# Ledger of designs, part 22: VHH binders against q93235

Target 1, 248 residues: q93235
Amino acid sequence: IFMKTLDPKVPRFYGKGTIIGVNPGVGYQPWLKERPDSTLIKYNLRDQKSYKAYLEQMKTYLTKYDSNATETRECGAGDSNDDLEKNPDALPCRFDLSVFDKGCSEKSDFGYKSGKPCVIISLNRLIGWRPTDYQENSVPEEVKDRYKAGSIAINCRGATNVDQEHIGKVTYMPSNGIDGRYYPYVFTKGYQQPIAMVKFDTIPRNKLVIVECRAYALNIEHDISSRLGMVYFEVMVEDKPVEEKKEL
Key: E = the ipSAE of ESMFold2; O = the ipSAE of OpenDDE; V2 = 0.75 times the mean of E and O plus 0.25 times the DockQ between their complexes.

## First folded at step 3 (VHH)

Design g03 (framework vhh_8k46_1)
Fold by ESMFold2-Fast, scan of step 3:
Structure g03 (fold): chain B 248 residues (1-248), chain A 125 residues (1-125)
Amino acid sequence: as target 1 above (248 residues)
Amino acid sequence: AVQLQASGGGFVQPGGSLRLSCAASGFTFSSYAMGWFRQAPGKEREFVSAISGSGGSTYYADSVKGRFTISRDNSKNTVYLQMNSLRAEDTATYYCAAIEDSFGEVWTEADYDYWGQGTQVTVSS
């Protein structure tokens, strides 16, 4: 039989065991391929060599957003990737890196030299997934001032009470988070994953700060053990005299 | 420290079967999605199959659906590709690859972080 059975006592949205309940993980950059299990971003302001690898990793990551890509299109108001499910000839929305021009661009060395490092935040690409809007007045308090309907808000905080004291001022780019026009994701050549950047404006010198970043939409649950809707990393910006490596 | 070692390739006649293995070391295996890609002579590298870090989700290229099965054993840090009903068009060097984004897109080779050396599969009479 072709028809589905619908029971009014069983809601259309059934629960966590259904395909509808898939929840994206959150990732960050930079991390070093030589230390793949490390979540530590550590560098010395006085030693350019200590952060060169992080800058190269971020530059390499961002090459996927080539401005001359022929497999993408400009998307304005009302556009989305919904057409990709209906039309195999449709092109995915182009992601514009100029949104990061306020201190988180390659031109600014992603803030590393100035001690205001930037970190890329992304959601894992789940086939067919799209953000669901919060109802008005049900937006979580920590993102209320930066939430935009149709988008995914990002919030980063210190993971412990000590880290919360030390993390300082954080700037988000784009200010309202990741725009929903780049969703849903489908398997298509040239898809450009939307990203946000987080800039640590006043992080203290010579202190390890453990950071927790969360992504916010109605259909994103936060679970650290499953790496869903959140990510952890550590930042340590040192200001120490350079020591010469001893000869063997 | 990161290493991926692919093995199990060989010569087989059309309709035959092979099982490929990829042994991983140097990273937290269960936190990475694993993919198989292949490259035939004169062609670009193409996606074959992928499996999430937990093993709960699997993905297949249309050309191999119903014939190939991907699986993993996280206690042995190994991913497998069972290849059944092999065709001449399956002749290629097969590569295993690892990606940190275990819930994301697994189709594009540019997104994978680590690559193995490859194992040759030849399907011919």
Scores: ipSAE 0.000, ipTM 0.217, lowest interface PAE 13.2, mean pLDDT 80

Design g04 (framework vhh_8k46_1; at its last look DockQ between E and O 0.36; V2 from the best seeds 0.00; counts 0 for: pae E 6.7 > 2)
Fold by ESMFold2, look of step 4:
Structure g04 (fold): chain B 248 residues (1-248), chain A 124 residues (1-124)
Amino acid sequence: as target 1 above (248 residues)
Amino acid sequence: AVQLQASGGGFVQPGGSLRLSCAASGFTFSSYAMGWFRQAPGKEREFVSAISGSGGSTYYADSVKGRFTISRDNSKNTVYLQMNSLRAEDTATYYCAAGYEDAFGTEWSEYDYWGQGTQVTVSS
């Protein structure tokens, strides 16, 4: 490794053959950093305090997408971050949160107050990575109706047969998943990681649902034993009377 | 509970060396990228160096390239910063930080957990 030739905006290793981890970079929010080993999203609809931490985590996570004309640029259809690898003056694409305004924004408490919680799905950063496309006839059945070339489709299902019976309707925002225009990742100031959200529209009350979400691109492998290409979390939306305790 | 404990700071002459350590507990260390930041009185927190969870990728601020080396030992849950050829402008409190599932970058807001810091003073 020759430190003299390295640019901080250009990764030392990128593209195929990176060595930064065994997971393909699928994560979720809200993840409570006070409980790093817990994947449970549990709250009571009748107790606003029970979901406040999830709302604060979502808000904090999303602050990185504030518009900044000096650190990002607006990108349209057909744009990408390809220029970042070659042009020291290029700015990363700005990610627009308005796609989430249909029930997964702060105004709706990200769906928590209505019992339709939203969960962010993201890829962990892999320097220089970009999605490669399935051919039309090779798109996995789970995402065939939502798949678009250039994107990373997301599908969430119940982890067991019981969970699948309970998970109900899931809305994907955007429908096609994570937009590939925001790739590749380059290690630079101002980079805005692209995300998608899933909204659990009809999740039952007072039942634990184990959710498995997978990211779909030709160059994302799936392996259940190593959790490659997927993420698990549990959702429990309670609807129970709040016990009042006397204070001294 | 997650804890990051930075140590190894002290007083050193210009041109000298120090080795900082940051011991981590309360999480699966190899799943986290680690970073070093520094802050002098009255200044913004400044990126120094970062290393991926596997240790395969390292990054350095321009001001420290060639002088500082980041490394990690995942069997000991520890990240290190070897600081050589120290200068007066390296005087600061040095903080270690962790980014879940390699969520890291040059911005301090990219990191989820922070240590209390260790003071490095290059004598004046």
Scores: ipSAE 0.092, ipTM 0.565, lowest interface PAE 6.7, mean pLDDT 83
Fold by ESMFold2-Fast, scan of step 3:
Structure g04 (fold): chain B 248 residues (1-248), chain A 124 residues (1-124)
Amino acid sequence: as target 1 above (248 residues)
Amino acid sequence: AVQLQASGGGFVQPGGSLRLSCAASGFTFSSYAMGWFRQAPGKEREFVSAISGSGGSTYYADSVKGRFTISRDNSKNTVYLQMNSLRAEDTATYYCAAGYEDAFGTEWSEYDYWGQGTQVTVSS
């Protein structure tokens, strides 16, 4: 029997863990269908063609929220999808994309053109799962100022000390994270997956930054070895001259 | 390249059984939910069944509950659909699909990758 460090790459979307189907994994967008195992978001500010695929992927992902009133219902604070478990005719809460109008909407090219790229963060769908609130004095320090009872807070940091020095200012939309009114997830037609967006306001040019995002609720375990409740990706915003006349 | 290869279709009499297989390659299989969808002649594509990446959750369309069973073997990168008590109305081309886990649901448009399909014909 030999002891060795296990260094196989863990899937970017969902970590393997000892608690399967109980703890949600965390995913992100954009990633490109032609490179399913790549976690790199890399583009050149001076070359619009270099980020077009990311914009199209974001737009494609968000088309699922284009539904009429008969398929979903508007939900206010204090509403939830609890009735969907008891009544198959109940309508799921409608997810409103206008919460991303502060620089993470389609009209702002999701911040890519301005060098402030936005990234979508979502939880894996687990049937019947809902977030459990932290006790008032037990909210983790890194999300304390943005935590709201009934919701899932998101926090993104640099994965290493060097990345943390480089990551700069990060803005979260909605500010309080993923709202719990869209839970529990039930397998129903018209369900709209709630998401958050993270905007990298001051990420440096020409530096690769490795980002670690975690989701926070009492019943979300952060397991580094299995990467449950967290996701990693890399961002590289280049500011490099483009060769003249190489574009057709 | 990502590939989903569906197989196991064929001709069967009403009341018969078929087992469909979908072999996946080119991506980390356990990170994706898998779904089966079908399209009958002159009809739109409809949901049949789905299984989560871990295999811990499954769901079935009302029309196939109690007759079809979805399963997966992550060590073999394969998802299966066991079809029992087949009916003429089950005649369709069956497609397997892979969706990132936040696409685990009934909407075929949310799935990321698709196989070419396998034809199932139920007739006397």
Scores: ipSAE 0.643, ipTM 0.829, lowest interface PAE 1.8, mean pLDDT 86
Fold by OpenDDE, look of step 4:
Structure g04 (fold): chain B 248 residues (1-248), chain A 124 residues (1-124)
Amino acid sequence: as target 1 above (248 residues)
Amino acid sequence: AVQLQASGGGFVQPGGSLRLSCAASGFTFSSYAMGWFRQAPGKEREFVSAISGSGGSTYYADSVKGRFTISRDNSKNTVYLQMNSLRAEDTATYYCAAGYEDAFGTEWSEYDYWGQGTQVTVSS
């Protein structure tokens, strides 16, 4: 008697009587497992130990993209994971981490050492879900300059007016946001979740900044009360002398 | 410290029902997807079911679809697996797992926290 496992190539929804959410959630990294109740990214520029955990978390998170060439395929600009739904033998598209090489890679300590921390933005995985494009004239103003059809644009701002004044320059990698080539999501082995990174280039020192990041596609609803289509976290980059623990 | 404690396993006859519970602590429960996995002796661990943090999305393995129902109570930090119409092939150790929602999936490695197993035995 063979237990039939979930066919990774066929999107499935099941929930009789259950309201199936069709709106993806937005997540971010680094989120420290040792501080699961905290959404604060806080470290001291002068203390490498203070941001080590964040680096490790970022590294650990990105290990999921370490794939054997046999588990993924290279996808060009015209390719997508649509084939996963049509062809059982199709391999998922390999995510290109090189898009983060300009200041948000491991080599650059994800910007933490330089005081320009990078944060990973992702959408939770909904089977069969893919972004719907805006019409050219319907792209929200806040992402209009960066929006590309087939992608999910990301925009981060200060949660409050004060935060917006402090957040400073923000760089998105890639500029267009999350690449839509990697959709739709399917439960297939080797699937690589697409992500984008947000780099805080001029975030102030010794100030707490509450950040709101929103994801933009036609089929992504935004609601502040339920935090649909958005994620909040706090960033505080300290620049303070490291107090030498006097060994009593 | 993060804890996942599964309970509700036991012996049941074919066609019977069981309800598994997994109580979670040490993390923001609503921010995590919860999953159930099972492993039978000599077999690989397999995905059974998962539910998103909000409870708005549920997923099932084909083998349990229509028979099992996953739910959660975020006020109690608990995820449930209602197992109906149990079969001999459902005999396994069942594990609950928690994963940040952006890592939601069918692979054990995609989850961040894992609980201890509870034994389910379906036998005449």
Scores: ipSAE 0.033, ipTM 0.505, lowest interface PAE 3.0, mean pLDDT 88
ESMFold2 (binder alone), look of step 4: mean pLDDT 79; pTM 0.788

Design g05 (framework vhh_8k46_1)
Fold by ESMFold2-Fast, scan of step 3:
Structure g05 (fold): chain B 248 residues (1-248), chain A 122 residues (1-122)
Amino acid sequence: as target 1 above (248 residues)
Amino acid sequence: AVQLQASGGGFVQPGGSLRLSCAASGFTFSSYAMGWFRQAPGKEREFVSAISWSGGSTYYADSVKGRFTISRDNSKNTVYLQMNSLRAEDTATYYCAAESFTDSWGNEYDYWGQGTQVTVSS
């Protein structure tokens, strides 16, 4: 009843969705099916069972990138999906997960075991949408060091001053954000949605940190209420003794 | 639960017109963008047209621009495709779709209902 503009049976978490629009919503993973109303990522470093569900969700999400190579092509710098709408024989750019090999791969348990958890950031698909470049002198300060023309920069910070004191060092993969070669999105067989990962390198133990992530391009506006251009979630990495498994 | 029912297809001569309708149910229609796609025998499915949730923005494939018009009636939960100056190349099964969104598991929801056949021939 509190949501007049959205179907209560439909997850309201990923902005205004895909097909058409001018401002993409932002989503994140891992988000657990058993807690669909929760944006909390909470686990205990000393209890592998406490983060197993997050690892399984990350693995499940990333299986979509194991697609057949015949449905995609390798794209270099300066390539894009511009020809997909006008050329039915054109193939979409292949998204390579190896960009996450520095601590955000399945091999590293996505950083969870080491207390440096990784979070996937994605933009909702909008047909024909592409990032518009900032003028060189107008790039927002918080992404200036990681902005690349043609791409979408990601910045995550503490949602309040207290959270910003606690969030610590954050690493972005790819460092320049979501590469523009995967745009525009078109409804084409084999299309691979580009993603970025954010790694929380020095998040403190036993503290709840509220995180705000924003996507940056000239044609992305930030609106919390509509989940456009930004997303929030909470992270709690606990380091506490595991209780005895005996019940009464 | 969620259903999209396309209708209005048929046989028409080149230069003729048809109006397709897509009746939607099971979701809050006025909150979602809608689109039309088509698939000819032996070809991949291609985008035709889309309309924003409010009807304020419309988009068209180059092949249909100036000939087709998409519209919606949020009070009737229906999206329409007015097709004018039809060509043999427009022969296809036409599908309507509601905008996708990603759930907490990374699954995308597109509602691809029953299509309606359009045949343009003499």
Scores: ipSAE 0.013, ipTM 0.289, lowest interface PAE 7.6, mean pLDDT 80

Design g06 (framework vhh_8k46_1; at its last look DockQ between E and O 0.01; V2 from the best seeds 0.00; counts 0 for: pae E 10.7 > 2, placed apart)
Fold by OpenDDE, look of step 4:
Formats: C-alpha cells, sequence, structure tokens
Structure g06 (fold): chain B 248 residues (1-248), chain A 125 residues (1-125)
C-alpha cells in the first residue's frame, strides 16, 4: 500500500535553476486487499494459517519480477536505467531478488515463520524521477552508516518512544536501501520497480509495534503531518496457543 | 481550480503541420507527466504521446512515431505537440492530460488525473 502524500506545491530547488523534483510516496507490502483499511501486520507464530495470507501477498507481489530475459538486461554496479531515457530500445535493468535471500525470501517464508517478518518498502513510480544524492557531509545521521550515493536509504523506527523501545533490531536488505540504478522510472515494457526489504529481527512477541519507515534522498522531503517520504504500519507477532475451535 | 487549456488546433492539408499547446494551471505542473490523447468521431479515445515531468522521457503511439514530437516548458506550464506530416487519419479532437503517478502506465486514460478540453484538428484536402 502506498500512503497518500500531498502533492508538492513547489519543487525544492538546490541551486539556481535546479529542480529537485516531486516528492515520492512510500509504500509497503504485505498489504492485504481483504483488509484495505488495515495497516496492521498481525499473525501468530504458532498458527501457520494466520500468516498464510501475508505470504501469498508477498509472493504475488514479487511475481512481477518474473521477467523474460528478453525484456530486461543484467545491470552491473555501473549501469542504470538512465539509458531508458536516451534509447527507446534500451532494456530496463533486471532487479536482483537474490539480495533478499538472507531471511527475506520465499524460501524463508519472508521471515514470518521464524518470527522475523520482512516488509517490502517501495516508492511510487514517478516518471522521470530519480533520487538525488546527499553530499557526503549532509547525509542524515540515522542512515549515515548505510547510505550509498545513488541509492535511497531506508530507516525504520518506532513511531513513538514506546514503539522504539520495542521495535528491536532491524535489518535492511540491501543495507543501502533501494538501489538507485533502477532509476529513473520510465514506463517501458519490462521495467522492474526497485524495492528494499526491512527485516524485524528482534521484534517482541504479543506486542503491537507502530513502525515508521522513511526513505532518504536529497529530494525526498519528510513531513509527519502529510506523511511525506514515509509510511506507517503496525506489526504484531503473537506467540499464543492456537485455540482449537471446538467445532460445535 | 485545475485547468488544462489546449490550443493550436485547426484545419490543415495532408502533409501539413500543426503545433498544439496546452497551458496548465491550478497544480504543480513540473510535478506531473503530461499526455496527449485524441478521439476521432465514432472511435475510442486513444493515446498519442506523453512526456515525463522533466521532459527526459517521451512516449509515442506507433501511429505518430516519427511525425509527432512532444515537448514541455515547465517555466511556462505548457506542454506542446508538434505534429508534422499530418494525415487524414490524424483528424480528431485532441486532449491534454496530466498525471503525477502513472503507476507504470502512461498509455491508458485512467492513469491520468486531470483532463483539458479538446482542440479540434482536421486534416483534409
Amino acid sequence: as target 1 above (248 residues)
Amino acid sequence: AVQLQASGGGFVQPGGSLRLSCAASGFTFSSYAMGWFRQAPGKEREFVSAISWSGGSTYYADSVKGRFTISRDNSKNTVYLQMNSLRAEDTATYYCAAVRDSFGNVYTEDAYDYWGQGTQVTVSS
């Protein structure tokens, strides 16, 4: 789900004549369509049925990356989708899902079974938009250790002080966040939206944690009131005996 | 209020040229991709061209590739459609549209947030 953000009234300018661009929205998965008004990820570790829907949603979401080799190209570290704007025949970079193999892949049930749930973070697709890099000395402190130029760093924290105490260790995949080589977004066949995953490694059991995830690039503004550049969701990992519904 | 005002339409002979303009107001123009659609009598509205917010990316229907050029001037809040080598089949009402988030689609009408009034283009000998 993407959180609705307000349209920027005025683009941010850095330097004379420089348009930073529109502020992207941040979204997350899994979001269950059957619960459209819920941003809660809640399941019981002892009940596989309770997290099945989330797994299916994650799987379904990731099917879009099942691309034909003819529709995408392999991109190395020096490559980017910049070529898409220059060459109409250029193929978009293939997204590498293997970056999620350490606990956030389908093989690992996206961490749900083990009580370390993974959440997909993404930005909405703005045509022509790309992240603007921070200067080395201007990287926000909260992402300074993980930030890589060309990428969109992600940082998740508890929404409140209590939540921050409970959220525990968080792992980002990849650590640098959303890989910027997949930008700019260009509507072309085969384009694969870049994503990152956040893994909650030590989230407490039987506690609701409100999570705030922010995306970091120079041209991403953060505003809590309008939820610009951020997304909120709740996570509750229960560890309770499964009440045998006595089929009356 | 959001307004998209298209102009530049008219009568032209086959092989001729027209330049359409669409002036935008009421929203942050530079934050939106812009598109052109057209509808001929008795036909469905169809995609013609689109341009990214920065102008870095352009899109064309196959039927107009090589003949039409979309551009924009963000300082003037205007998108343009240069139409060269016009054909009878290009006769239609042309519509300007704006989209902030395409969700990966610029070719469908439903993707666009705002629409202007149409301007008539008639190609006839």
Scores: ipSAE 0.006, ipTM 0.268, lowest interface PAE 9.9, mean pLDDT 87
Fold by ESMFold2-Fast, scan of step 3:
Structure g06 (fold): chain B 248 residues (1-248), chain A 125 residues (1-125)
Amino acid sequence: as target 1 above (248 residues)
Amino acid sequence: AVQLQASGGGFVQPGGSLRLSCAASGFTFSSYAMGWFRQAPGKEREFVSAISWSGGSTYYADSVKGRFTISRDNSKNTVYLQMNSLRAEDTATYYCAAVRDSFGNVYTEDAYDYWGQGTQVTVSS
């Protein structure tokens, strides 16, 4: 467990007319409600029962996006939730789950059956918070190829050198990260929290891999002691024989 | 199994005070943020107050700020809501809830992982 008792620093970026919170933390799914303190995603490819609970947790988490068109609006490129702060009748942008249809949808069992498990990454909601763009020449190397102005890039790596050797290829959906059109959050009814998914395309069998995911924007600092801007979890995809059914 | 047991509700006259308690078990309490939500008859469930895992940060709905105080005792696995200067509009069932990823995710009910059964507060003459 990585939690510390250090007080969080005040946010570096101060906005006029908004409630200023601390730096956003990062969360992930799935984790199982029956194991409230676990950060381990562990299942056996040969045992569907071993990953059923993770699939149900993913499905349950995503039911919040069963949107009603009257409570949300369609947002194109360049749109944002900026009007939510000034107009009580403004509708929040609708979050489209179809961006996960490349192997991280319910129809694909979120990649679990194929040994390419998907993990949801989200930023904690801070009232009035918005991502701030990096300067063109200051984008961190690890997200440079996938960074888009106005968005929050996600990067997941092995937490140690050994984990990094094992983690393999990772695919991000959306490819440019979490789109800024879903910010700011202002405690609005019908708000749809944006998420990203990370797919572990080539994670090895029968090896525990410790994963570190970071969110990237100029106003996101990374501090594991305070759980700011980053999160850790472990993945173990087993490929082991299961005990045969009991003799009846 | 995770359990959240809210208590301390009751009948009180306007201007009175009540202290709600929520006893938690089945998880590492000190690792979770805790929140209070309320629901009046015929209304949506609304945010009241929240406290970070360490107790270092507290959050309040505008309607209760200055009147309600949230606190926690990690040694007793309990979160408290001290309600002062109660008004008729505070009449509701009050629910405590726990959330694992607490930084900034305390304001909305869909962020919370575990919920208690609630305790009824009635403010009436």
Scores: ipSAE 0.633, ipTM 0.815, lowest interface PAE 1.0, mean pLDDT 85
Fold by ESMFold2, look of step 4:
Structure g06 (fold): chain B 248 residues (1-248), chain A 125 residues (1-125)
Amino acid sequence: as target 1 above (248 residues)
Amino acid sequence: AVQLQASGGGFVQPGGSLRLSCAASGFTFSSYAMGWFRQAPGKEREFVSAISWSGGSTYYADSVKGRFTISRDNSKNTVYLQMNSLRAEDTATYYCAAVRDSFGNVYTEDAYDYWGQGTQVTVSS
């Protein structure tokens, strides 16, 4: 139920209606609001109509990153959003979607047509929150080889032992996870939320896989009962003949 | 192959000045943030200064603020450290480093992907 509203005028996050929170929730896309009780991503490789709604949801979600936004600035290495809290005239950094061009962009149908679906991972917006770095010797083992100071690392695993054996190869984009330069989050016009994507490269055909993804920073707690710091969804990529309509 | 060549070190009296240079090759220099670190014998390497890809943001350790100035010339693929009012405690090997995906952190060794061999600065007598 940790879903972001598609209406950005009223930000939503976990907890009881507070603007300020300590621990962000984790969200994913594509989530279809016409199926509010479902976290299932299911489609047939042989039937383009079976995944069209997921592609449309991904495209709609990503429209906020239009490069024509006039209320952002170009940011490169060494830049950050540190000044946004103190300076109302500072422009937030522009988030460039080109990091996803290796199989998680519109050109590749976000991996759906090749049976390697991409899923967006994001943090719920908490005003003023920024990631706190792990020390080198305290980085959790799951992300140790991909972690970089200033980042929010992402790790996805199978929810059960069987799912873990089935999940296969997972590619993280960027490898280091969600880019910390776009923090702190502030409620300002033009702010562009940083995201990461996870591509499931070798997910098996015709099997349901329950996925758990977690976000990693020193100040992100993981709580299974309240689902803080993590998100669950199911993936089923079918490869079945398409039933044709009977025509007489 | 990526290479960072630091130069401009030497011996100088207290209160003197030096200008360090770090010439870069093997990558698109103008896409990288650059940093300077230093290490005295028996001590951990410590942050000195950093500059963003465009030069629009500069960063300094408290111990060098007001005395050191970082700059870059993207047409020459070179970052500079102007060191004024040098003190004995500035004696160290100075290393330049480069990072493309800083994620807002330019202050720690593990933020940087490439390192130069360093240049010795000695402030004595």
Scores: ipSAE 0.006, ipTM 0.448, lowest interface PAE 10.7, mean pLDDT 83
ESMFold2 (binder alone), look of step 4: mean pLDDT 84; pTM 0.846

Design g07 (framework vhh_8k46_1)
Fold by ESMFold2-Fast, scan of step 3:
Structure g07 (fold): chain B 248 residues (1-248), chain A 122 residues (1-122)
Amino acid sequence: as target 1 above (248 residues)
Amino acid sequence: AVQLQASGGGFVQPGGSLRLSCAASGFTFSSYAMGWFRQAPGKEREFVSAISGSGGSTYYADSVKGRFTISRDNSKNTVYLQMNSLRAEDTATYYCATDLQDTYGTSWYDYWGQGTQVTVSS
């Protein structure tokens, strides 16, 4: 006889986080469950406790990529999840976190300690969806230098002209965005959601910056009112003296 | 505000048919996938079927595949579930939902319709 909690709350997508559609939404981390209505990432460079929750959330999120060698496979540039529909023994591509080793790994505190915070960007899972390539001369200017056919480019900018003046240099990992080898998404055990990271290299101290990130492929429309292909969040990196220190 | 209103449930004998409807308002209906879920007494809510915004893609739980058909009418902002060859095991409250994977402060947005009861008995 099992003891089960009588929680009246119903999960959004019970048992699986999948959706069937044509336009993916965009997600970001770190998002803190303790402040579910907040999109603000705010911390003080001089106070490790001010960013500890963000680091723990990033680490927890990335734990799901810890090896399921028996449920995933290594994939090269020519591979894709197309094999999953044709071969019942095929495995989904393994997502490699080493692409984030340039300042966005746990060992670098995801850039938070150095004032170059990293943010995870992901697309919502749509069964059977894959990115459609832009024609060579039709790639949007803001991603032209980082676009790769078969992949999804990510671009983050200041949401207003003032924010754009303040956002500074942004680095994308992988540089070409989310690789197409992880598509199409198939409702299968062991699937690993591909992600990108955005590093804010020169964001100014003590200024709130509103950030808008967009995902780019021919079949992704951008509409914030419908929550399609884009996401907003705010970043504030403070550099202020700590009022007190306590030995724990 | 997002509103979903499920209807069409009732009492049928095994082997019978029912058509459920879900009327939607408060969002751009044709841009979002719609799904049907069910919950039997004392059990957790389970997935039944889903349809893409355009209607071009459908998905079914193995337990209902070949018996249930999901469809939508974007001009009426309505999604339907045609249930054929009903079994006692299909007895449940049926819910419609739109799966808005929003990242504005919440990992998951839940927009669920009011349930409609389906009872299959002889």
Scores: ipSAE 0.015, ipTM 0.202, lowest interface PAE 7.5, mean pLDDT 79

Design g08 (framework vhh_8k46_1)
Fold by ESMFold2-Fast, scan of step 3:
Structure g08 (fold): chain B 248 residues (1-248), chain A 122 residues (1-122)
Amino acid sequence: as target 1 above (248 residues)
Amino acid sequence: AVQLQASGGGFVQPGGSLRLSCAASGFTFSSYAMGWFRQAPGKEREFVSAISGSGGSTYYADSVKGRFTISRDNSKNTVYLQMNSLRAEDTATYYCAASYTDSWGETFYDYWGQGTQVTVSS
């Protein structure tokens, strides 16, 4: 009952335009297109069929980074998409998926097989939006050890005290969150939306855990009622025997 | 700090027995599955046995089933491997490991202890 009160239906923001205003919404993957109203990621470690659809959704989501490789450029630290506003012929920064090679790659089945599932976190596209840096002494405590100027830090926690006790260790990739070099978002061919992944290293078996993830930059306001700057989803990793038919 | 201390190895004749122990500290022991793995000279590391956090479920490799017994004492934060009817093929360094997923398979194990050497020779 208490969990139902804190389990709101969360709309997902994946469009290019602004409808909500100047504060970005947060989205996640995987969610199944056959169940767009569900925020539940539930699978059984002993049943590959139970998580195959999530793996396929993750793979499908990530193919857009391969298809636009020729319409992008490599960007180093300190680069930005500001050049796209100054030079219409400039190419957007290429997003590097190798940052997820620490157990959140396709080769590792995005951690699902090992019971350490990975979740993609992204911000909805707002034309011209870019993160504003915190002053060094003003970085929120929950992200201060992982915050880097020019980036958007991500923090995921249990939504209630019970969930927080159960959520365990969480790993972020990249460790400093979503890099600002991919901002501002401009409507241009070949733009690659930056993402982060969150890996649930020690989430318990056979327990539903409600997760709240927040994005952190000075110009991101967190508002539960408007669902700005944050997202909710549920994770249940089961470890139950798969039934077999017995014949006489 | 997390620590797993394996002990009880040694030299035995074929057909003999040994009991290995693994003492754990630095985590909530009953919330973790415990496993034993071994590595023989020139071989890859292989699964031997596992026990769930509650002790209600046990798993064994086919090569040791019926000869080895895994058990745990959650009040002492210790997992045990009773090895009976030892064979020359059981000669290996034995490692204990802890997994939060309560499953078997090397990739599920989060913490690994130091090995203890078992030598079965006539």
Scores: ipSAE 0.000, ipTM 0.100, lowest interface PAE 20.3, mean pLDDT 80

